# Designs tried in a protein design chat: VHH binders against Mitochondrial protein C2orf69 (C2orf69). Part 9

Target 1, 361 residues: Mitochondrial protein C2orf69 (C2orf69), of Homo sapiens (Human) (q8n8r5)
Amino acid sequence: SSCSQARTMNPGGSGGARCSLSAEVRRRQCLQLSTVPGADPQRSNELLLLAAAGEGLERQDLPGDPAKEEPQPPPQHHVLYFPGDVQNYHEIMTRHPENYQWENWSLENVATILAHRFPNSYIWVIKCSRMHLHKFSCYDNFVKSNMFGAPEHNTDFGAFKHLYMLLVNAFNLSQNSLSKKSLNVWNKDSIASNCRSSPSHTTNGCQGEKVRTCEKSDESAMSFYPPSLNDASFTLIGFSKGCVVLNQLLFELKEAKKDKNIDAFIKSIRTMYWLDGGHSGGSNTWVTYPEVLKEFAQTGIIVHTHVTPYQVRDPMRSWIGKEHKKFVQILGDLGMQVTSQIHFTKEAPSIENHFRVHEVF

## First folded at step 18 (VHH)

Design u1 (from t4 with F109Y)
Fold by OpenDDE, look of step 19:
Structure u1 (fold): chain B 361 residues (1-361), chain A 122 residues (1-122)
Amino acid sequence: as target 1 above (361 residues)
Amino acid sequence: QVQLQESGGGLVQPGSSLRLSCAASGFTFSKYDMHWVRQAPGKGPEWVSSISYSGSYTNYATSVKGRFSISRDNPSKTLYLQMNSLRPEDSAVYYCAKDRYPYWKGSEYDSRGQGTQVTVSS
């Protein structure tokens, strides 16, 4: 009785190739502009630029039929982001003894989040000019503020003029930075050629080490098309304390439209986002003046409000939720295209959810 | 109830030094930024200095920068103001003030003590 031992062939564990999506999310390098002057040389802001992913349209130089109207480069869309409190450069936040826990919401990281939300757009982060105690953002160049960054809105501070000139200057600086990088690539290649090998004769038969041709990694020259203001469209985003800039722009609309260049800029603004707007000033966290909002309604700008219980259900700042509701109501009554969403309504108010509005709006 | 008790004020000569203290009770001291505010006779309140809840960051009014130093001891719930190179224009009632909001939710002082008189005169 030959017990044929059935060798149970252990099925070879198919090593599931964990496609490590090494999403080499090539951390798109933000261009930092350390000092960009506005309308007044003494009024400057730092800006970060995250360029749109250039579609590497390999212009295959197909022998161009001369009559194809060069497709007008798609209107360059620009997102202007005004950060809230605590937000700073990633390196600063990681070392900050109070704010390190919020490092995921650094200026660079938020610019990256916005680049996903707004594909094919230039992302501009406009940093506040001062931070009280390294945490409270003070937009002193856009709005009159106290020492702690609480705004005092008025009609004539020159926020529109400052913003317009910041953009003009930032665009020029970004173009020049890109042009210099292109020139430095060209100058490195020209110096390599003049090594005139003098033909010294000596015979010794040293074996031909195969010069591994270092494949020049094609640094895909991200063709940063220089941003043009004339054909540009804009989305403005204020987050938390950054909303004070948007509010100040509303107060100035009536006067700002009198300047032809500023009026053209205003007309180029398509959308405005208030992301969880808030400050400690006791009032005017949301603009509720009918006369100001009537001027705003004439612009045709699309309005989006995205808020969390952290701001609009705060018992210590109960005016914020009331003003938000009133703001949305007045804009609706004026016939504006306005959306309002309260995120995380089933969760307890938290700073984490306050920041997470960037992921869900 | 929030209690703030200032001490260490007095009459001093120009160029002298003084150290103010503020004993805090009735709240979680280590969660709040703290401030010094002063009021001279016939003048409004003037912000002098602020310190973050951890003690890691400080700010000063331009008028006192380089002369005054704010510090805190969270275990003893005490705020300090070291005042050096005192001037006649520093004469005021100095108040310790608590921030209205914990951490970084906002910055505003709303609760203050009775104050301590600082007089700088020859």
Scores: ipSAE 0.852, ipTM 0.950, lowest interface PAE 0.6, mean pLDDT 87
Fold by OpenDDE, fold request of step 20:
Structure u1 (fold): chain B 361 residues (1-361), chain A 122 residues (1-122)
Amino acid sequence: as target 1 above (361 residues)
Amino acid sequence: QVQLQESGGGLVQPGSSLRLSCAASGFTFSKYDMHWVRQAPGKGPEWVSSISYSGSYTNYATSVKGRFSISRDNPSKTLYLQMNSLRPEDSAVYYCAKDRYPYWKGSEYDSRGQGTQVTVSS
């Protein structure tokens, strides 16, 4: 009875290379510009810049492959974002006893979301100049507002001039910040040469202070190429209270076009997004003046509105939904390219869905 | 029904201190920002101070900054205004005002009390 030893061929464990997609989501470094002056020296705003993907990759000249992909021209598209209420820097929000639960919607996080939505674009977050009770955004430099940030729109506040000069100054500041980093690299190499001072022997046993090797954080010097304002295109995005800036810009269009530089800037605006616009002013959350919207229709700017029941179905602010509908209707009647979407219509109105509009627009 | 009842007003000398109180009822006090507004004779309403629903944040008109202090006690549903270094120009009817909206939805004056008279005179 020949017991045929069935050699159990041990199936070679195919070590599935877990491609740990360590998506090193290289946290795109945001440049904070703490005080950028506008057209009025007394009017300044904080700006956050997130550079386009690809500007900070030093082309390691890998020697071999002759396909010199012509350096793609630096991205000339800029997204300008105006935040809503509650939104602030992530560090401030995490420590905020009232707003900490909304930390995911910090300025840096929203800039990152927008950088995914608008690939190969510069993302600019233009912070309000004041926050009432550290939660209500007041765009006092762009629009006349009450203490709570409710707007009083007019034709002559100078919002376009302010925005234009903020961009000019922000572009210049972003360039200068980078040129200083490049100059400091060159000057370190020259001094190392000459101190061949002679090795005098003195033996004194000074204890080995552990030189903490400051790990040189590879400051991958993101080479911010200086954006030219003249060749730039713009997308404007207002979220919630930030929509008051966009609205004020519409009121100023007729007068703003009289300035050649501002008219050129207006012509460089391709698209405007109103994301769940809202304020507590009782009216003019959406611009419904036919004369203002007629001037807007002449620009050829593409309009997108993305709203939630939190704003447009609020029973305490019933004007918002009425004005939104009228705004979209008038723009359509004027022959503008306008889209309107109401998100989360099957869900209860919530501030969470109000913020989630950033993920779905 | 929302009720706001101001108290603690009176006639005081310049440089004196006064503490106003506002008893709140008929709503969830701890959900709403609260405000003090004043109205002097022949003038419109003037914002004085605001406090967030938690009491964590306060804001003041430039005219009262460094002299007035707003506070709240959510358990007792009471708003306070400590007024120090009172001046003749602080003479007004002081109103406690409820914010219209809870938490983060916005800020607007909703209801106010009957007010309490503050008179600062030598």
Scores: ipSAE 0.892, ipTM 0.964, lowest interface PAE 0.5, mean pLDDT 88
Fold by ESMFold2, fold request of step 20:
Structure u1 (fold): chain B 361 residues (1-361), chain A 122 residues (1-122)
Amino acid sequence: as target 1 above (361 residues)
Amino acid sequence: QVQLQESGGGLVQPGSSLRLSCAASGFTFSKYDMHWVRQAPGKGPEWVSSISYSGSYTNYATSVKGRFSISRDNPSKTLYLQMNSLRPEDSAVYYCAKDRYPYWKGSEYDSRGQGTQVTVSS
């Protein structure tokens, strides 16, 4: 209790002025989605959305301002961030007797940091579904995990399907929240069923689908193919424990691309960042299986790895550094674009520098 | 060397209570999360409960939730398990287990003691 407060967040991670108007506006656009279903309706995640300032405020600031090319908004870019251990909502971290000293790395603050890094993007924080002892993130909905949240990767868990359905549902929920006009009344009527469609009772032919309002008895009640996903592009970021989600996605690529919707989603992923990945378990912190990485290399996704001595030079977890080098080497030999950097190499390993990777990647 | 010494087990009737203790030495107790695990004959180890290094947070297996209570006293380097409403299915050797990593580095079992036998019958 009460340690390391004099060493709270050093320089290196901000653009200098934190109180810029853009930063304050982005902080105010934060939307919390407390229950977003994935592929299994009983498996949900909490999401945090920070909308790009141009998408939220620019649309409403000057409604009479004619676009120079009358553009519809350019195709949306979305950053999907999977947080690590310790990270939670700011109010929870402030009250946490063990973790309050890391409050600068709350989900909201990291979303703000990412909005500065990716200013034309929607920032999504995808929170784990379980935290062991209120500090160890467990991504049970994405990867088979033990009770401590250490992963057991396989090809069939369903992480891609879960992520895809989370996005479909999150986009729908956020559209309702961000737009209060026609969609507001529309979604109030048709939230439970697609077949009841407010616009018309124009069904022709089969009377068997006359009324569909059964939410729990029909898996086809939820839609695929939202327009925003077909036009969107994505960057995926895992930090610390959150890297287990990215790793699981790699294991699933070969099987997941057999679904045409998920294959289209995979093709919309532009880049992936592994930020200082690490966890217990003695192995499998970085993917080192050539057959898995061969499928990944075919995607053409740009790969960034950013690590610190806290993870890759830890004598208690010596496999992490070795696996990281092997991951980078195999992907490079397969012809992928891979950026790899070790940060803070002249400083003692520290959890503070582990978090500071957000400021330097 | 890390030393963990469990005590407080015994033979009791169903519905009874027991309090297990674990005396720890050879490491900085207050830096590590601690666990109770149990093992019945012919079965693999079963996680029972965990407590954070400060004592502020606890987790329980569903089979014991509401009946068992984990606690720690960092000045005396002692871990406890209060076991209420004991059932025959709780019969096992109970082990105190140190987490492998301090503070925030992760969670994984490391050393455990010799165990203390809890038998619930008659």
Scores: ipSAE 0.691, ipTM 0.870, lowest interface PAE 1.2, mean pLDDT 80

Design u1 (from t4 with F109Y)
Fold by OpenDDE, look of step 18:
Structure u1 (fold): chain B 361 residues (1-361), chain A 122 residues (1-122)
Amino acid sequence: as target 1 above (361 residues)
Amino acid sequence: QVQLQESGGGLVQPGSSLRLSCAASGFTFSKYDMHWVRQAPGKGPEWVSSISYSGSYTNYATSVKGRFSISRDNPSKTLYLQMNSLRPEDSAVYYCAKDRYPYWKGSEYDSRGQGTQVTVSS
């Protein structure tokens, strides 16, 4: 009885090429604007600007048919992002002994994520004015806060006026910085011409070092068209602690509309995103006052809420989930366009999933 | 149960120094930011200082900045407050307080010890 040992051919493990999307996402250089003044000279914020990828309109020089009206530059869309706790500049986060593990969600990296989510948009990161223990964001210029950054919302703090003036000043500063870079490129080319190197004859046969043609990286001159506030549309995004700014703006809507310039700005806001809103203040993580939300409903702003179990299922902060549900319900009852999504519901609550909301919203 | 025991308070003259200690138990000390809070007679609680869970970062009230130093020893589960150049207005009961939340969830103090009396008088 010859037991024929069936050689079980071990199926060759198809090494699934993990396409490491080494997205060398060419880190588009963010313009950093330090100490941008708002409504009060004592109230300043740092801003980061990531410009829209200019479609390199290769103007193919199609022969000059004269009468094509210069296409009005498409209405410039601006995304305003308010960061949460822990988030800072990438260089600061990588060196931070507590926060280094969250470096993937640095201000520059989030600006890049948002630029993919909102193509052809200017991305503005509006940094908090203070961080408690270098990790808790305190939006003291937008909302009355305690030492730890827990908000006390009111109707008259001047958050809209501050935001409007920050944008006015930031737009002016960004235009001036771009104009100076354009002028400095022109001046460098003019100085290089006059170095008449006198041909000293010395014959020495130094071997042909292959001049690595530095491929002129086509510095695609991102034609930074100076953003005009008058023709601009806005999307506002608050993440975690950054949602306190959005909430304060809701409290001020009724009074803010009395100013013609602020009312025009309010009318230019198309969409607001609350990304996993949360703070340690014990209440008002989500605005649930019907009177405030009635004023909000009159704006026609589209509302999106994207939350995770880290905030809305936290047993230590059980008010957050209750208030979120009530916020969405009241907005629905008021006839607003509101969406609500809970991400990562099958996973354990984690700060990792809290940050990952940026990738999935 | 969370326990915080303050010590090192006393009666001192203006310009003197004191070192307060707080022995912590009943929780994972190294996961929580820690705070000092003081309460003077007839006044509300005043935040004095905070230190991050790792000890790497500190913050101070404007009234004590440059005079007080907060530190921690995570292995011994002890919080310290070095108080230099003491003033009569520093007279208060000083409380060690635990942060409500571990790591990054937020910052709020809710649990405190019995306190230690500091009196600065000529």
Scores: ipSAE 0.879, ipTM 0.960, lowest interface PAE 0.5, mean pLDDT 87
Fold by ESMFold2, look of step 18:
Structure u1 (fold): chain B 361 residues (1-361), chain A 122 residues (1-122)
Amino acid sequence: as target 1 above (361 residues)
Amino acid sequence: QVQLQESGGGLVQPGSSLRLSCAASGFTFSKYDMHWVRQAPGKGPEWVSSISYSGSYTNYATSVKGRFSISRDNPSKTLYLQMNSLRPEDSAVYYCAKDRYPYWKGSEYDSRGQGTQVTVSS
């Protein structure tokens, strides 16, 4: 779909095992960008944006100084999330005969979880370009992959350039779409209470939800800051198969920083999270090459690893736990800030707890 | 012990159809995605098709899409490959293969049978 048909999200609190929507998150919009080109115009990814709430930052109006808020927006923080296997849009997951059990971990619901974890940040979900059997995520635009999406990392694929251009284009597209949505929401404020689906529909029922929806529409039009690369900072998060993107970026650091724009982007990355990384292929789930990790250590990026027994205590994939330990050990020896946690150690390994890492990291 | 037994191969003329079967035993068939792989003389193995553990989803190599159809019958623990509009380049030994991992744990070949020969000759 186009940006003008961008999906607005209202994550409900009425779903059983679903992530509940808080009142503050209900004031946000979830925008689906169906075709965002990267460095090669023929290579695109789907993105999902949950915009930051600008309401939490007070503008500064000093006596004697002109107000500068509108022409010089505040620096922004952006969270880039790379989903794992199984994860898709909620509508697709509910119709998947094998994956519907995991619908609470849809792209939209995880974006909501991340918004709670990073409350003053823009949340971007960057979907893989191919899914094998509708369940195995394949990040072909970021890393050389076999038919099942298992990576073959190298220094020259172009993942940093693709990610950078993807962000440039996504920010431009989101600014255009959010402006159109702000105007549409503004025009619909002619009814005293605005409704999510229709003004007439939401004039009935719960007053709290209607009041929240109307306030979100009004506040979105007047207090909203569109995404901007200007002085922006970034957190990158890979979950499960999505960790292959983070790993590929590490392999490329030395070459990628030769480009002035890419080097500036790299310097804007504050933190990287590896959440329960895992894939088939027998090796290379965690980066263990000291020459690669030495380049990474020079960036000063803060590293977090969060794993569960589902990945690191799997006898069928015994390399994962060993590689994770080696990754953490080498980075620690190089002087990086690295945190490492194993969650649910007293519970049997399960895919349920694999997904629940999102709740505890 | 995992056992996979392919059958249904033969010598046919171009444009013919064949249906391959694979009888599976020694594992819980309905937990695993399944694959067909073929190997022609002097060439490396080539992936042909995959089917999810429930049978709900399939994928095909570009060389066979539209001509081949993979299916499974979980109660009888049997995997099938319907091959239509056969071409000389389809000549190969065809193997069924069990995925290494159940359900959502990833995808990778594990075990395969001894294969069944398909020969398409003018």
Scores: ipSAE 0.673, ipTM 0.860, lowest interface PAE 1.2, mean pLDDT 81

Design u2 (from t4 with S111H)
Fold by ESMFold2, look of step 19:
Structure u2 (fold): chain B 361 residues (1-361), chain A 122 residues (1-122)
Amino acid sequence: as target 1 above (361 residues)
Amino acid sequence: QVQLQESGGGLVQPGSSLRLSCAASGFTFSKYDMHWVRQAPGKGPEWVSSISYSGSYTNYATSVKGRFSISRDNPSKTLYLQMNSLRPEDSAVYYCAKDRYPYWKGSEFDHRGQGTQVTVSS
């Protein structure tokens, strides 16, 4: 397989002439934070950051008077994405004997999809801390989980505090890294040469080897405002197994808002997306407890649910579809703004369409 | 119907080795992750090891890691547990268990056999 055969979809469907770096180069532009402590310094997560290109995130390096006061950075929007089973860094997925066929849904590639979907935003992928059999994501730092990563939700685990502290620490770490990379210096040593070689070897488009370029490098320098919590707003997205984090946050709302810092963070969340939630365990794929949902409805957070037949029309996991309907019904009865869509209803249920929800939500 | 039949247990001395087998039928063996679970008298079931449907990946309980090795032979529909350096605390009935879901839908214990007794005594 190759990048042209990777079966990825551009959610914008642009057909436009916008020249962007290849997906392989964009995966290399993601900033990986390999050890970000949360509420307990011994509990850390790996995070991936991608800043979406757009007006307002870029610092304009003017050649003006150095005594000029730097303008206050604009309010920032951050998208927090919790991946599902199978998903990992692209390099790991391509070497996984069972999961390599899903490599286009790597953490980096989904970050790129989200950057197009949410322009002028910082995209954060928050990786689970444990994977069973190297494929089942287990969010042990956010929710009590069994050995397979199926959740046992409660009101006091500490997921809000963990998420908040992850963001505080990640923003600090990324501020140091992004400041060091404020100049984007591409290879400028290209003399105006045209290398016209036609080797018989097929180049792997997803993980092409490092070679000298035969064309001029783009001479550009861009820097971004560092991520900041000040006046920031948030969108939270859970996909598949990652929805367990969103669910745990709902169970904690009533108690978590008693902490002033956590309450301020909760008030900064504008929108939450549940994308095709699913896991083992026979229940608890969607929150259906009215007392929990009543507290959630009081937040005013905009709710989107996007599901596919892979999850909601699975005879082996029949509770998923029933729970999804209950979740939407209870929130609607409570007056909350809820969008609910079922995608690919005229196609056979498939894991391919499960992943393709990223392209249509 | 799903059938799992464990064999290869017995009475052994501490430090010995023993190899358990599990013959599977009634389902497409190569689609499912498989597990070993053990249960000592008066205790709840304890997970021992898991292996992915292709055999490429394995997990072990901390108490057995480095001593036990799980494997599978998909053509013969057989699951194995090689147990080395056996200790008295490994004494239990050992069950093989089929995962409830194929491939990527999740992981959960499902059908198990009647088990095979392993007794480690001096």
Scores: ipSAE 0.667, ipTM 0.862, lowest interface PAE 1.2, mean pLDDT 81
Fold by OpenDDE, look of step 19:
Structure u2 (fold): chain B 361 residues (1-361), chain A 122 residues (1-122)
Amino acid sequence: as target 1 above (361 residues)
Amino acid sequence: QVQLQESGGGLVQPGSSLRLSCAASGFTFSKYDMHWVRQAPGKGPEWVSSISYSGSYTNYATSVKGRFSISRDNPSKTLYLQMNSLRPEDSAVYYCAKDRYPYWKGSEFDHRGQGTQVTVSS
């Protein structure tokens, strides 16, 4: 009666190391610039800056072979983002009794999304100067608008001049903020040295002070290279209500090119994105004037339009879809590089999909 | 069908107070921002005040700021405008206006009432 001992092979629990990608997405600290003046001291905007991930080029001090042309710092690319309605600082949105539902689309979160979409770029969020009912973004410094932020476009409001000077001033302010942080690090180290140990003799047996090894937190000094306007390239992005700024810039192109500095800035713009453009006005959600678009075609700017049924298939605003189609058509007929995509076409129009355009464009 | 019915207008003296009401029906009142607009004889429509759908936020025209107060009662579907320190220049037909879109899409009015006359005269 041979009792065959069935060796129960204990299945070795392969502890699948869930690599908790604790991607500590180190929330890149955004620099908030409050009250940046434009060309008119009475015209100011708040800006949020998310710096490019500095490649920690560990300059390995390889010994100086003199002939290596200092690699020209890679052309600093800047993304300028104009937010839509409801979008605000994350802290404001989370406490907002109506807008808390959209907190994922806060200025900081969108800046982070854009930083992934545009690697090695500086992300600038240019906040509107006014919000009606803490909800409707009003770009009063860029475009003549009604109380609700619906635009009245013209050729001479000074949107280009305002934008140019905002950038000049914001660049200067960002450089100064970084330089002060560098100076404050240096001044903390200098005070520690002058503890002159006066050798007072007294014998008392004070027990072993555990030398707390101050773990030098490697404050990886993100070497924020100060942005230079002269070698900068730009991408402009308008989302929803923010597209009114882009539209106003198109109306001003002909006159703006007469200023040498603004013309140089215009030439530095590589790409423009209209993300689900819309406003509460009854027309001109998209620019359809051939004379305006002809001036735009001369710039060589690449155009991308990303829209959702929320805007272009709204039965109550049927002109938006018509104007969008006409805008893309005219630009194509003018020989511009233009792309157009309608996202979420199989889904019902929704505000959620309106915001989700940021993830898919 | 959307219906807005204004009431509470009248003839009053300068410095007096008046409270306007607007009864709303035919839509989900609590989802829409609501507005007061006025029109004086020979003038275009003038925006007066707005209130968010929750009632949490209000805004006022510069001409009425500090004197007028907009409020709403969502359960009773009623919009109010308390008008204090009335002036002759406040004389107009006052209209209650519904935002076209629920929540935040609207700065367009799709419906307004018949209005109520406010006359401020000594």
Scores: ipSAE 0.375, ipTM 0.743, lowest interface PAE 1.8, mean pLDDT 85

